# Designs tried in a protein design chat: VH-VL binders against q8ixk2r445to577. Part 40

Target 1, 133 residues: q8ixk2r445to577
Amino acid sequence: FFGMLQNKGLTDYCFDYNPPDENQIVGHQVILYLCHGMGQNQFFEYTSQKEIRYNTHQPEGCIAVEAGMDTLIMHLCEETAPENQKFILQEDGSLFHEQSKKCVQAARKESSDSFVPLLRDCTNSDHQKWFFK
Short names: E, the ipSAE of ESMFold2; O, the ipSAE of OpenDDE; V2, 0.75 times the mean of E and O plus 0.25 times the DockQ between their complexes.

## First folded at step 1 (VH-VL)

Design za2 (framework fv_zigakibart)
Fold by ESMFold2-Fast, scan of step 1:
Structure za2 (fold): chain C 133 residues (1-133), chain A 121 residues (1-121), chain B 107 residues (1-107)
Amino acid sequence: as target 1 above (133 residues)
Amino acid sequence: QVQLVQSGAEVKKPGASVKVSCKASGYTFTSYAMHWVRQAPGQGLEWMGYINPYSGNTKYNEKFKGKATMTSDTSASTAYMELSSLRSDDTAVYYCARGYRYGSGSYFDYWGQGTTVTVSS
Amino acid sequence: DIVMTQSPSTLSASVGDRVTITCRASQSISSWLAWYQQKPGKAPKLLISKASSLESGVPSRFSGSGSGTEFTLTISSLQPDDFATYFCQQYNSYPYTFGQGTKLEIK
């Protein structure tokens, strides 16, 4: 699968990576933003190794769970995917992070209406359902 | 070059509806949200909401929910904003504006020229 | 809703002056603030985004600063073309809100 990774509950929001410094693609938080259909910063590839890859920049980035946190950040892809970079895309649309036993959920930042993908206890919420478009 | 061209001025009676158009050119229409902002005479700017032309999905300022309807026609690269049940306090200049993102919010990098809507009995 | 308050509401200045306009948010908006210039009968024009990022084509005499709840727009050497109304806008939270405007007039 590849394309824009869209949320079922926040129907207009897609995974988006728009770092403030284009020369350093690593370490910034992955966000959710209005789906625009252009690809680029919203174009992701789900691989057979259970990675969510960002192929727009070189070297390729892989979405990772930030150590000790529930946030998703961009990291360099490794030759062998580490556990913090593996997400199981289930048939119902859930993105399950096996290492933490949690699911990726579209969530609001604490004091704003900005949306980000965060790890949360798995539920059957549409905010935890994702699909490629 | 990016350009947003709006429909001409309208004079309406209380209780009527008005539909303002905004024709986009110079960029991929479906790649940016189109926002609507109004300005009453001598007053500041008020954000009404947006439409994502790619999905057709809308987000309204609660003040305009049920009163404003935003739509788009991708084949014509045109966005529309319709106001129903017009009152005298809806007299304003209505602008369309292209949303450019930073983080998950938007600022407006290009604006239409504005459409004056006058509601009088 | 986040309330944006500009100060002053009107400002009289002369060509060559350094002019500062302030914008305050009722709660923290980080750096998610834009500044616009509006001339009579015209649409607003973007000057600055993310509190301090100058829009392409905008003269370098314009600068923005601030974070959290207090922001400033500075014009380092006022030119005749700069007499206009200036608006700040927060885009941290829905609904997006604007300041009431600061009208910059010839002294």
Scores: ipSAE 0.009, ipTM 0.663, lowest interface PAE 7.5, mean pLDDT 88
Fold by OpenDDE, second read of step 2:
Structure za2 (fold): chain C 133 residues (1-133), chain A 121 residues (1-121), chain B 107 residues (1-107)
Amino acid sequence: as target 1 above (133 residues)
Amino acid sequence: QVQLVQSGAEVKKPGASVKVSCKASGYTFTSYAMHWVRQAPGQGLEWMGYINPYSGNTKYNEKFKGKATMTSDTSASTAYMELSSLRSDDTAVYYCARGYRYGSGSYFDYWGQGTTVTVSS
Amino acid sequence: DIVMTQSPSTLSASVGDRVTITCRASQSISSWLAWYQQKPGKAPKLLISKASSLESGVPSRFSGSGSGTEFTLTISSLQPDDFATYFCQQYNSYPYTFGQGTKLEIK
């Protein structure tokens, strides 16, 4: 699966990654932004290693969850996907993070009009449903 | 320009430990995995493993598990490899090499100059 | 482990010669193969990635071909600077493995 990763509940919002430095793609938070289909900052790939890859730049980046955090951070993809980079995209659209045993939910960022994907307890909310477009 | 500069030659006795350093410059240190490759005298190249400087994650060749420990210091843009319980057959040139990921694997686009480790009684 | 076998182990040739080095994998590695050049006392230098992609700055007289289990490195016309040891490396599977090397020496 590849393309824009769009949220069902938060209509017309997609995974978005735009690092300040094109030569340093790791260490920044993945956000949600209006799906626009332009550029590469909304292009992601779900791989057989259960990675969510941001592969528009070299080296390839993979979304990870750092210990104790509920945000999605871009890390360097590894030869073998580490546990904190493994996600299961279910048929029902839920995006499950294996290590934390939580689901990715579209949420409003505190004190902001922006949105971010956050790890939350798994529910049947459409805000936890995702699909590639 | 990308440069990997390794620490100098080491002479050790059997049973001792040695820690080789690899200082990176000319690129974002945390954006590339650092691999280590060994070359015994007159022999070929052996992949030992890699470290992801950003996450700290490591992957070792089974052959070198328990022998090599890879670490990194992001503040110093330096990767380290420690060899323990040295034996004569650990005598080799040890290289750090930047891994360029393509697909599911990596090749090595930049190399350190190598560090000679000699183990002798 | 995937075994990479190079042939020949040693090759004597003259300046201007066309030279071919072969690397065979014990199992398919698709196109995940790199070639390196190493001179005495120096670190290996990447020449070719993905079996056939020439790295920047590498002379065009170098070329790589092959897929699956058989790969070749070709130097169309040997120059004095080309006498060295060449290694192939697979990055299809862990652990990464190298060929034993081919020493290209002056005839």
Scores: ipSAE 0.032, ipTM 0.722, lowest interface PAE 3.3, mean pLDDT 93

Design za3 (framework fv_zigakibart)
Fold by ESMFold2-Fast, scan of step 1:
Structure za3 (fold): chain C 133 residues (1-133), chain A 121 residues (1-121), chain B 107 residues (1-107)
Amino acid sequence: as target 1 above (133 residues)
Amino acid sequence: QVQLVQSGAEVKKPGASVKVSCKASGYTFTSYAMHWVRQAPGQGLEWMGYINPYSGNTKYNEKFKGKATMTSDTSASTAYMELSSLRSDDTAVYYCAREGYSSGWYRFDYWGQGTTVTVSS
Amino acid sequence: DIVMTQSPSTLSASVGDRVTITCRASQSISSWLAWYQQKPGKAPKLLISKASSLESGVPSRFSGSGSGTEFTLTISSLQPDDFATYFCQQYNSYPYTFGQGTKLEIK
């Protein structure tokens, strides 16, 4: 699948990756931002290896979660996907990170309207439901 | 080069409406939210809300709900902010500001030059 | 709403001085704070975002620090071009709110 990875609960928010230096596409946090349907910062590929790839630059980036963290970071893709880069998009729209056994949630810091995708215990919340558009 | 160019100054009577425009150039108009901020004479800055030009969705500061209406025209790369039922305390400079992205986060990186709206009898 | 309070409201200084402006948030905003410079008749100019990140083209004499509820903007060696009003802004949560401003004027 290719497209904008949009949140069901926050219907106007999409996965977004726009690094500070276009020559260094890895090492920065994936964020959520208002869906715009344009530009490659919101365009991702979901692969048969269960990767979420950012394909706009060479080398290609793959979303990963580092040990002990709950943030999604862009890493270099490998020929064989490592476990920290595998996300299972389930029938109910949950995006399950197999290595940590947690789900990707559009997360809100208390009363804040600022959102980022974070790993959280899996729930039936619409904030944990994702789809490609 | 990114530019936000706003419409010219307006003088209105109480009870009238005014529509301020903000024409964007130098980037893909639908890629970033456009926010509106006002500044009354001798006062600080006050956030009014934003529009997502791609979806048309808006978020208003509670103080401006029912008072301000934000719209956009993608074909013209122009955002609009209309104020209804003008009162003297709506006298202010109105700014549009792009919530753009660089260095890893979003912030108001470019501002329009401002539109002065004066409400007087 | 998060209330932003700046101190001082007015600051008199001389060219070459080190000046510091403080901004306090009524609740924690992490590092989601920006600093702006505004000259009479002009739109605000972004100087610093994410509390301490200097924007492109902004002179290195400007620096920001802080997190949570207390933040500072420092100008290490004041230049004539720096006399202006400075505003802090939180963008941690809606509504976005600004401090009341600090007017930096010639002593």
Scores: ipSAE 0.038, ipTM 0.695, lowest interface PAE 6.8, mean pLDDT 88
Fold by OpenDDE, second read of step 2:
Structure za3 (fold): chain C 133 residues (1-133), chain A 121 residues (1-121), chain B 107 residues (1-107)
Amino acid sequence: as target 1 above (133 residues)
Amino acid sequence: QVQLVQSGAEVKKPGASVKVSCKASGYTFTSYAMHWVRQAPGQGLEWMGYINPYSGNTKYNEKFKGKATMTSDTSASTAYMELSSLRSDDTAVYYCAREGYSSGWYRFDYWGQGTTVTVSS
Amino acid sequence: DIVMTQSPSTLSASVGDRVTITCRASQSISSWLAWYQQKPGKAPKLLISKASSLESGVPSRFSGSGSGTEFTLTISSLQPDDFATYFCQQYNSYPYTFGQGTKLEIK
């Protein structure tokens, strides 16, 4: 699967990665923003290694969850995907992080109308449902 | 060379409608939300709402719901805002502004030159 | 709605002066604050975003600081081209809101 990774519950919002430097793409947080079809910032790929790759830059980035965190951070992809970069995109649309045993949820930042994907306990909420478009 | 070029000044009578256009160039039109901001004479700036040209989805300031209608034409790379039931207090300069991306966040990086709408009897 | 209050409303200064404009938010807006410069008959020009990030092409004499509810725009050495009206804007929450403006005029 590849393309925009859109949330079902938070209508019209997609995974968005916008590093400040195109030559230094790691270390920043993945956010949610209005879906737009032609932007490189919203192109992702779900691979056979269970990675979510940011494929518009070289070297390629892979979404990771750092220890003790609930945010999604861009790391470099590796030949063998590390445990903290493994996700299961399930048939029902849930995006499950294997290491933390939590699901990716579209969430509002505190006291803000900005949105981010965060790890939360898995529920049946549409805010935890994702699909490639 | 991103540019936003708006339609010319309008003079309308109370009760009439006006449609302002904002033609975008120098970038992929559907990749960025277009916002509208107004400025009454001698006053500050007011955010009116935005449209996502890709999906067509809009969000309005409650103050302007029923007053402003935002649309877009992707084939023309143009955003439109229509004001209905015009009143004297709708007299203002209306701006379109692109919500662009840089350094890891979004902001209003480019503005149209503004369109003056005058409502008078 | 978040109310943005600028101070002062009018500021008279001379070329070479150091000037500071303050913007206060009625509630926390984190760092989602932008500064604009507007000259008569022209559209606002973005100077600073995310409270302290200087936009490309903007002179280094401009700087922004602050977080939460209090923010400042500083011009280290005022130039003739800097006399204009300045606005702050929060884009933390909808509806986005602007300060009432600070008119910087020549003394």
Scores: ipSAE 0.154, ipTM 0.757, lowest interface PAE 2.5, mean pLDDT 92

Design za4 (framework fv_zigakibart)
Fold by ESMFold2-Fast, scan of step 1:
Structure za4 (fold): chain C 133 residues (1-133), chain A 120 residues (1-120), chain B 107 residues (1-107)
Amino acid sequence: as target 1 above (133 residues)
Amino acid sequence: QVQLVQSGAEVKKPGASVKVSCKASGYTFTSYAMHWVRQAPGQGLEWMGYINPYSGNTKYNEKFKGKATMTSDTSASTAYMELSSLRSDDTAVYYCARVKGYSYGPFDIWGQGTTVTVSS
Amino acid sequence: DIVMTQSPSTLSASVGDRVTITCRASQSISSWLAWYQQKPGKAPKLLISKASSLESGVPSRFSGSGSGTEFTLTISSLQPDDFATYFCQQYNSYPYTFGQGTKLEIK
């Protein structure tokens, strides 16, 4: 799959990555933003190795969750995907992070005017259902 | 310059429908949600809903579900709002407005408004 | 729905006066509030977003404050061009809702 990764419950919001410094694409949090499909900041690739890759710059970034955290951040992709970079996109639209055994959920960031994907206990909520557009 | 230009005033009879247009210029049409707000004398400003011009997805205020239909034409950079089964209390000025940034946001650019009068 | 209530409904003031308009939300909206100015026959104009953030090109005599359920718009030294109707709007959740408006009239 390749395209914009949209939330079913938080309608019209897509995975978005727009780091402050274009020369350093790693280490920043992935956000949710109104789906627009321009500037490549919303285009991601879901790979056969269960990675969510960001294709704006080379080398490619891969979404990861660090131990003990619930936020999705950008790391460098590796030749063999580490467990913290593996997400299982299920038939029902759930995006399951295997290492933590939690699901990606759309949520509002408390201290800002933005939305973010966060790791939460898996539920049947539409806020945990994702699809490529 | 960023601008929203709406179609002209309309006078309709009860039971008719009306379709208001809103042409965007000076920005990338598909990058911002287009909202519709009406202002009826005595009732104040009322949010009707929005359309995402990129996806075509819409969200309506529950009060307008089944009554208002929002569409867009990306090639013409134009949004439309059609209101059906008009009643006298639909008499209002209808505005299109661009939300700034995210889907939840204030309206930074407004159309000039389209007066719709419903009279017998 | 979140109900937005403005006070006063009308306010008479003179050029040079400091005026304050208040807006109250029926439940907490954090800081997700905007203020608009509207002149007769014209569309509303955004003045302030996120309760206190002044829009580019808006004179510095306008300021906003508040969070949660109580918000204020202040004009520190009223100018002739400021006589208009002012509206608050919450954008914390759908449906978006507006206050009834405050008409600022020349004394």
Scores: ipSAE 0.007, ipTM 0.598, lowest interface PAE 9.1, mean pLDDT 86

Design za5 (framework fv_zigakibart)
Fold by ESMFold2-Fast, scan of step 1:
Structure za5 (fold): chain C 133 residues (1-133), chain A 123 residues (1-123), chain B 107 residues (1-107)
Amino acid sequence: as target 1 above (133 residues)
Amino acid sequence: QVQLVQSGAEVKKPGASVKVSCKASGYTFTSYAMHWVRQAPGQGLEWMGYINPYSGNTKYNEKFKGKATMTSDTSASTAYMELSSLRSDDTAVYYCARSPRYYDFWSGYMDVWGQGTTVTVSS
Amino acid sequence: DIVMTQSPSTLSASVGDRVTITCRASQSISSWLAWYQQKPGKAPKLLISKASSLESGVPSRFSGSGSGTEFTLTISSLQPDDFATYFCQQYNSYPYTFGQGTKLEIK
């Protein structure tokens, strides 16, 4: 699948990655922002290796969660996806991070009054349901 | 202080429409979901849906699709819920209520409630 | 839809009593349950969220417990101000649903 990765519960928000500098493509947090329908910084690919790839820049980025963290950050993609970059998109729309046993949830970011995807205990909440547009 | 103030009671004839308002104060209006909950006389609470005031996007309980329309006015920090083609079984108290201001924006529990607006449909 | 069933529908008690109200979900809702208190003519007031998290300003005599499909609200020492109707609400999945309510009245 590919396209804008939209939240079912937070209905107008999509995964969004806008690196501060074209030379600093990785290492920053993935956010949620209003779905604009134009692709660009909101265009992601879900691969057969269970990666969520950001293909807008070179080198290609892959969403990852570092040990002990609950935020999604952009890492460099690898030839074989490491466990911290694998997300299982389930039939109900849940995005399950197998290494942590957690689900990706749309949540408010306290410090910036914005929204971000975070790892949380899995529930059947629409905040944890995602689909490609 | 965080407060939701609703418009006053309405008495309407069958077939009319009614628009209930909910004015928010004491918090950032666009950062929280506004839910609408109905309570018919002598009955329990029914969740009708919510609106995201930032975008205007809505999520309805299927039971109320086509009957209720939710809107918001960010400049006035006010949410609205309009009922169309009123029937006697629309007689109820209608509440607006806010989702919490914490990390789980749409967690679904409602921490601040309006005082309620009684809508009576009678001929 | 997830059906929420409260027991009992009506409970008579005296000041100082320990009161327990039960809420059952028709399917697992993890801990995504809130409890509300409603007095006649008033809006509901949030007491507890996430099954056991006491809302700020709510007296400590109120407590919640449970997970999955079985939840309880306990009032450890009933006060005159506590005679009201209590509702549970699940927010695990849409549509959000409430229990039918438990009316706590004077014995």
Scores: ipSAE 0.000, ipTM 0.543, lowest interface PAE 12.2, mean pLDDT 85

Design za6 (framework fv_zigakibart; at its last look DockQ between E and O 0.17; V2 from the best seeds 0.00; counts 0 for: pae E 9.3 > 2, placed apart)
Fold by OpenDDE, second read of step 2:
Structure za6 (fold): chain C 133 residues (1-133), chain A 120 residues (1-120), chain B 107 residues (1-107)
Amino acid sequence: as target 1 above (133 residues)
Amino acid sequence: QVQLVQSGAEVKKPGASVKVSCKASGYTFTSYAMHWVRQAPGQGLEWMGYINPYSGNTKYNEKFKGKATMTSDTSASTAYMELSSLRSDDTAVYYCARDLYKGSYYFDYWGQGTTVTVSS
Amino acid sequence: DIVMTQSPSTLSASVGDRVTITCRASQSISSWLAWYQQKPGKAPKLLISKASSLESGVPSRFSGSGSGTEFTLTISSLQPDDFATYFCQQYNSYPYTFGQGTKLEIK
């Protein structure tokens, strides 16, 4: 699967990554913004290694969850996907993070300037449903 | 050098319709939501809604549903807002405004405003 | 809808004065509040976002504070260019709403 990763509950919002420096693509948080597909900011790929790749630059970035965090941060992809970069996009649209055993939810965090995907306990909420467009 | 340039002032009679345009330049038009805000004479600001130029999806303030219709032309980098069944209390300055990237729904770029006057 | 109430509606002050404008939300909006300055015949100008974040190019004499339901805009030393109408705006939830405005006029 590849393309824009759109949320079902937060209608018309997609994964968005726009690092301040295109030559430094790691270390920043993935956010949500209205789906527009412009450039490479909203292009992601779900791989056979269960990675969510920001497949726009070399070296490639992969979404990771850092220890103790509930946000999605861009890391470098590795030959073998580390545990903190593994997600399961399930048939029902839920995006499950294997290591934390939590689901990715479209939410708003007080410390954030935008809507963001956050790890939360898995529910049946449409805000935890995602699909590639 | 982001710029939003709106169409000129309009004078309409009650019951008529008016379509205001907002031409964007200096940025990728489809990458940002375009919002509309009105300001009646001597009054505050009212958020009317927004359009996503890429998808065409809109979100309206309930107050303006049925009154305002937001559209866009990506080839012209222009957003439009049509007001129907105009009444005297629709008299106001109408602004287009772009929100900041990252889903920050405050507005740092505004059109110069379009005055719509409804009078018999 | 979240109602934003500003006080005072009109404020008369002199150059050099310290002035404070208050914005009250009918329910908590966390820190998702912006302040705008508007001069006659012009579009609003963004001054502050997220309650206290000063926008680039805005003089340091402007500051914002508050969270939840009570917010303030402060001008530490009023300058001639600062006489205008000021609006707060919440972007916590739809529909986004503005305060009714505070007209800051010369005394």
Scores: ipSAE 0.444, ipTM 0.822, lowest interface PAE 1.3, mean pLDDT 93
Fold by ESMFold2, look of step 4:
Structure za6 (fold): chain C 133 residues (1-133), chain A 120 residues (1-120), chain B 107 residues (1-107)
Amino acid sequence: as target 1 above (133 residues)
Amino acid sequence: QVQLVQSGAEVKKPGASVKVSCKASGYTFTSYAMHWVRQAPGQGLEWMGYINPYSGNTKYNEKFKGKATMTSDTSASTAYMELSSLRSDDTAVYYCARDLYKGSYYFDYWGQGTTVTVSS
Amino acid sequence: DIVMTQSPSTLSASVGDRVTITCRASQSISSWLAWYQQKPGKAPKLLISKASSLESGVPSRFSGSGSGTEFTLTISSLQPDDFATYFCQQYNSYPYTFGQGTKLEIK
């Protein structure tokens, strides 16, 4: 799948990646922003290796969650997807992170008015449902 | 201070339409979704839908699809809801309400309500 | 649609009483539940979000609890200002739905 990865519950919000340096995409947090499709910050690919790739730039980035963390951050993609970069987009729309056994949820960033995807215990909430457009 | 000020009460005949306004101040209008909630006389609250003033996108409760049309005017920081083909059971107070977290949580600020009365 | 059922529909109590209002969801909504207070002729006012998080400026005598399908709003030591109608609202999924309300009357 390729396109804008949207949240069902936080309607009109999409995965967005806006690194402070366009030439250094590693190590920054993925956010949620109003879906607009402009500027290539909201385009991601879900691959057969269960990666969520940010591939509008080179080198390509893959979304990861570091052990013990709940935030989604950008790593470099590798030839074989590391365990912390594997997400299962299930038929019901849930986005399951294999290593942590948690689901991606739309949440308010605690220190701001912005929204971010975070790992949480899996539930039936629409805030944990995602789809590509 | 966040403030939502709605247009005044309306009395309409069946079959007419009405357009209710909700003027926002004290925050960035395009950063929050604007929801509409109705309350029939002596009844509870019923969510009607929202507009995202940044994109113009709307989401409606299926019950109100085709009945309600939600729009906004960003330059005036104003949301609108139009009800068409009014019936007596559309008599209610209609509230605009701001979503506390950018689109899809709960309502931290409400307008004062606009009473729409549909009578023969 | 997720049906929210409040009980009781009407509650009579005296100043100083402790009261509890219950809200049940037709399916699990985790903690995605808000409570509102509404006085006659006025818009609803947010009291509690996320089932138990008290909004700023709301008196500490208000508290909320619960998760899954059953939730409670508790008012310790009622004050005259607390006589109003109370609504719960789920925001787990669309369409958002409200309970039918609980009217808290002075005895």
Scores: ipSAE 0.007, ipTM 0.632, lowest interface PAE 9.3, mean pLDDT 87
Fold by ESMFold2-Fast, scan of step 1:
Structure za6 (fold): chain C 133 residues (1-133), chain A 120 residues (1-120), chain B 107 residues (1-107)
Amino acid sequence: as target 1 above (133 residues)
Amino acid sequence: QVQLVQSGAEVKKPGASVKVSCKASGYTFTSYAMHWVRQAPGQGLEWMGYINPYSGNTKYNEKFKGKATMTSDTSASTAYMELSSLRSDDTAVYYCARDLYKGSYYFDYWGQGTTVTVSS
Amino acid sequence: DIVMTQSPSTLSASVGDRVTITCRASQSISSWLAWYQQKPGKAPKLLISKASSLESGVPSRFSGSGSGTEFTLTISSLQPDDFATYFCQQYNSYPYTFGQGTKLEIK
């Protein structure tokens, strides 16, 4: 799959990655923003290795979750995807992070000025359901 | 240089419809949601809903569902709000307002307002 | 719907005074609250977002505080240009709702 990764519950919001420095694309948090298609910052690829890749800038980035954290951040992709970069996109739209056994949920983190995807206990909430547009 | 310019005042009879326009300039029209807020004479502000000009998707306050219709014209950078089956209690100033969804601001720019008077 | 209640509805003050306006939410809204200033015949102007973040160009005599259900807008050393109606707005949940407004008038 390739395109804008949209949330079912937080209607009209998409995964968005807009690093503050074009020369350092890794280490920053992935956010959710109103779907707009501008500048390719909302276009992601879901790969057969269960990665969510950001191909807009080089080197290519892969979404990851650091141990003990609940936020999604951009890491460099590896030849063989490490477990912290693997997300299982299920038929019901749930995005399951096997290493943590949690699901990606659209939420507003108190420490953030934006909507963000966060790891939360898996539920049937539409805020945990995602699809490529 | 961001500006939202609304259409002029309207006087309508009960049962009529009115369509208010909001022309945006100074920014990328499709990158921000456009909200509509009304203010009846001597009353507070009431949120009506928004339109995403990129997708055309709308979200309405339940109170205005079936009463208000929001649309946009990307080539003209203009948002519209049409209010149908007008009643005297629809007399108000109607504002369009821009929203930056990153959570830094809510309504950072407002149109000047359009006065709609419904009289019988 | 989340109901926003402002107190007082009308406030009389003199230039140089310190004034406070309170806004209460019927449910917790964390910090998702904005304050607006509106002068007669004009559109509202954003003063503060996220309960306490001053907008660029807004004088430093304006400040906001609070979280959860109780919020305060403070104007230190009131100036003539500050006599206006003030509104709080929650943007935690749809539908977005405003307080009824506080009219700040000259004493």
Scores: ipSAE 0.098, ipTM 0.716, lowest interface PAE 5.3, mean pLDDT 87
ESMFold2 (binder alone), look of step 4: mean pLDDT 92; pTM 0.937
OpenDDE, look of step 4: ipSAE 0.400; ipTM 0.807

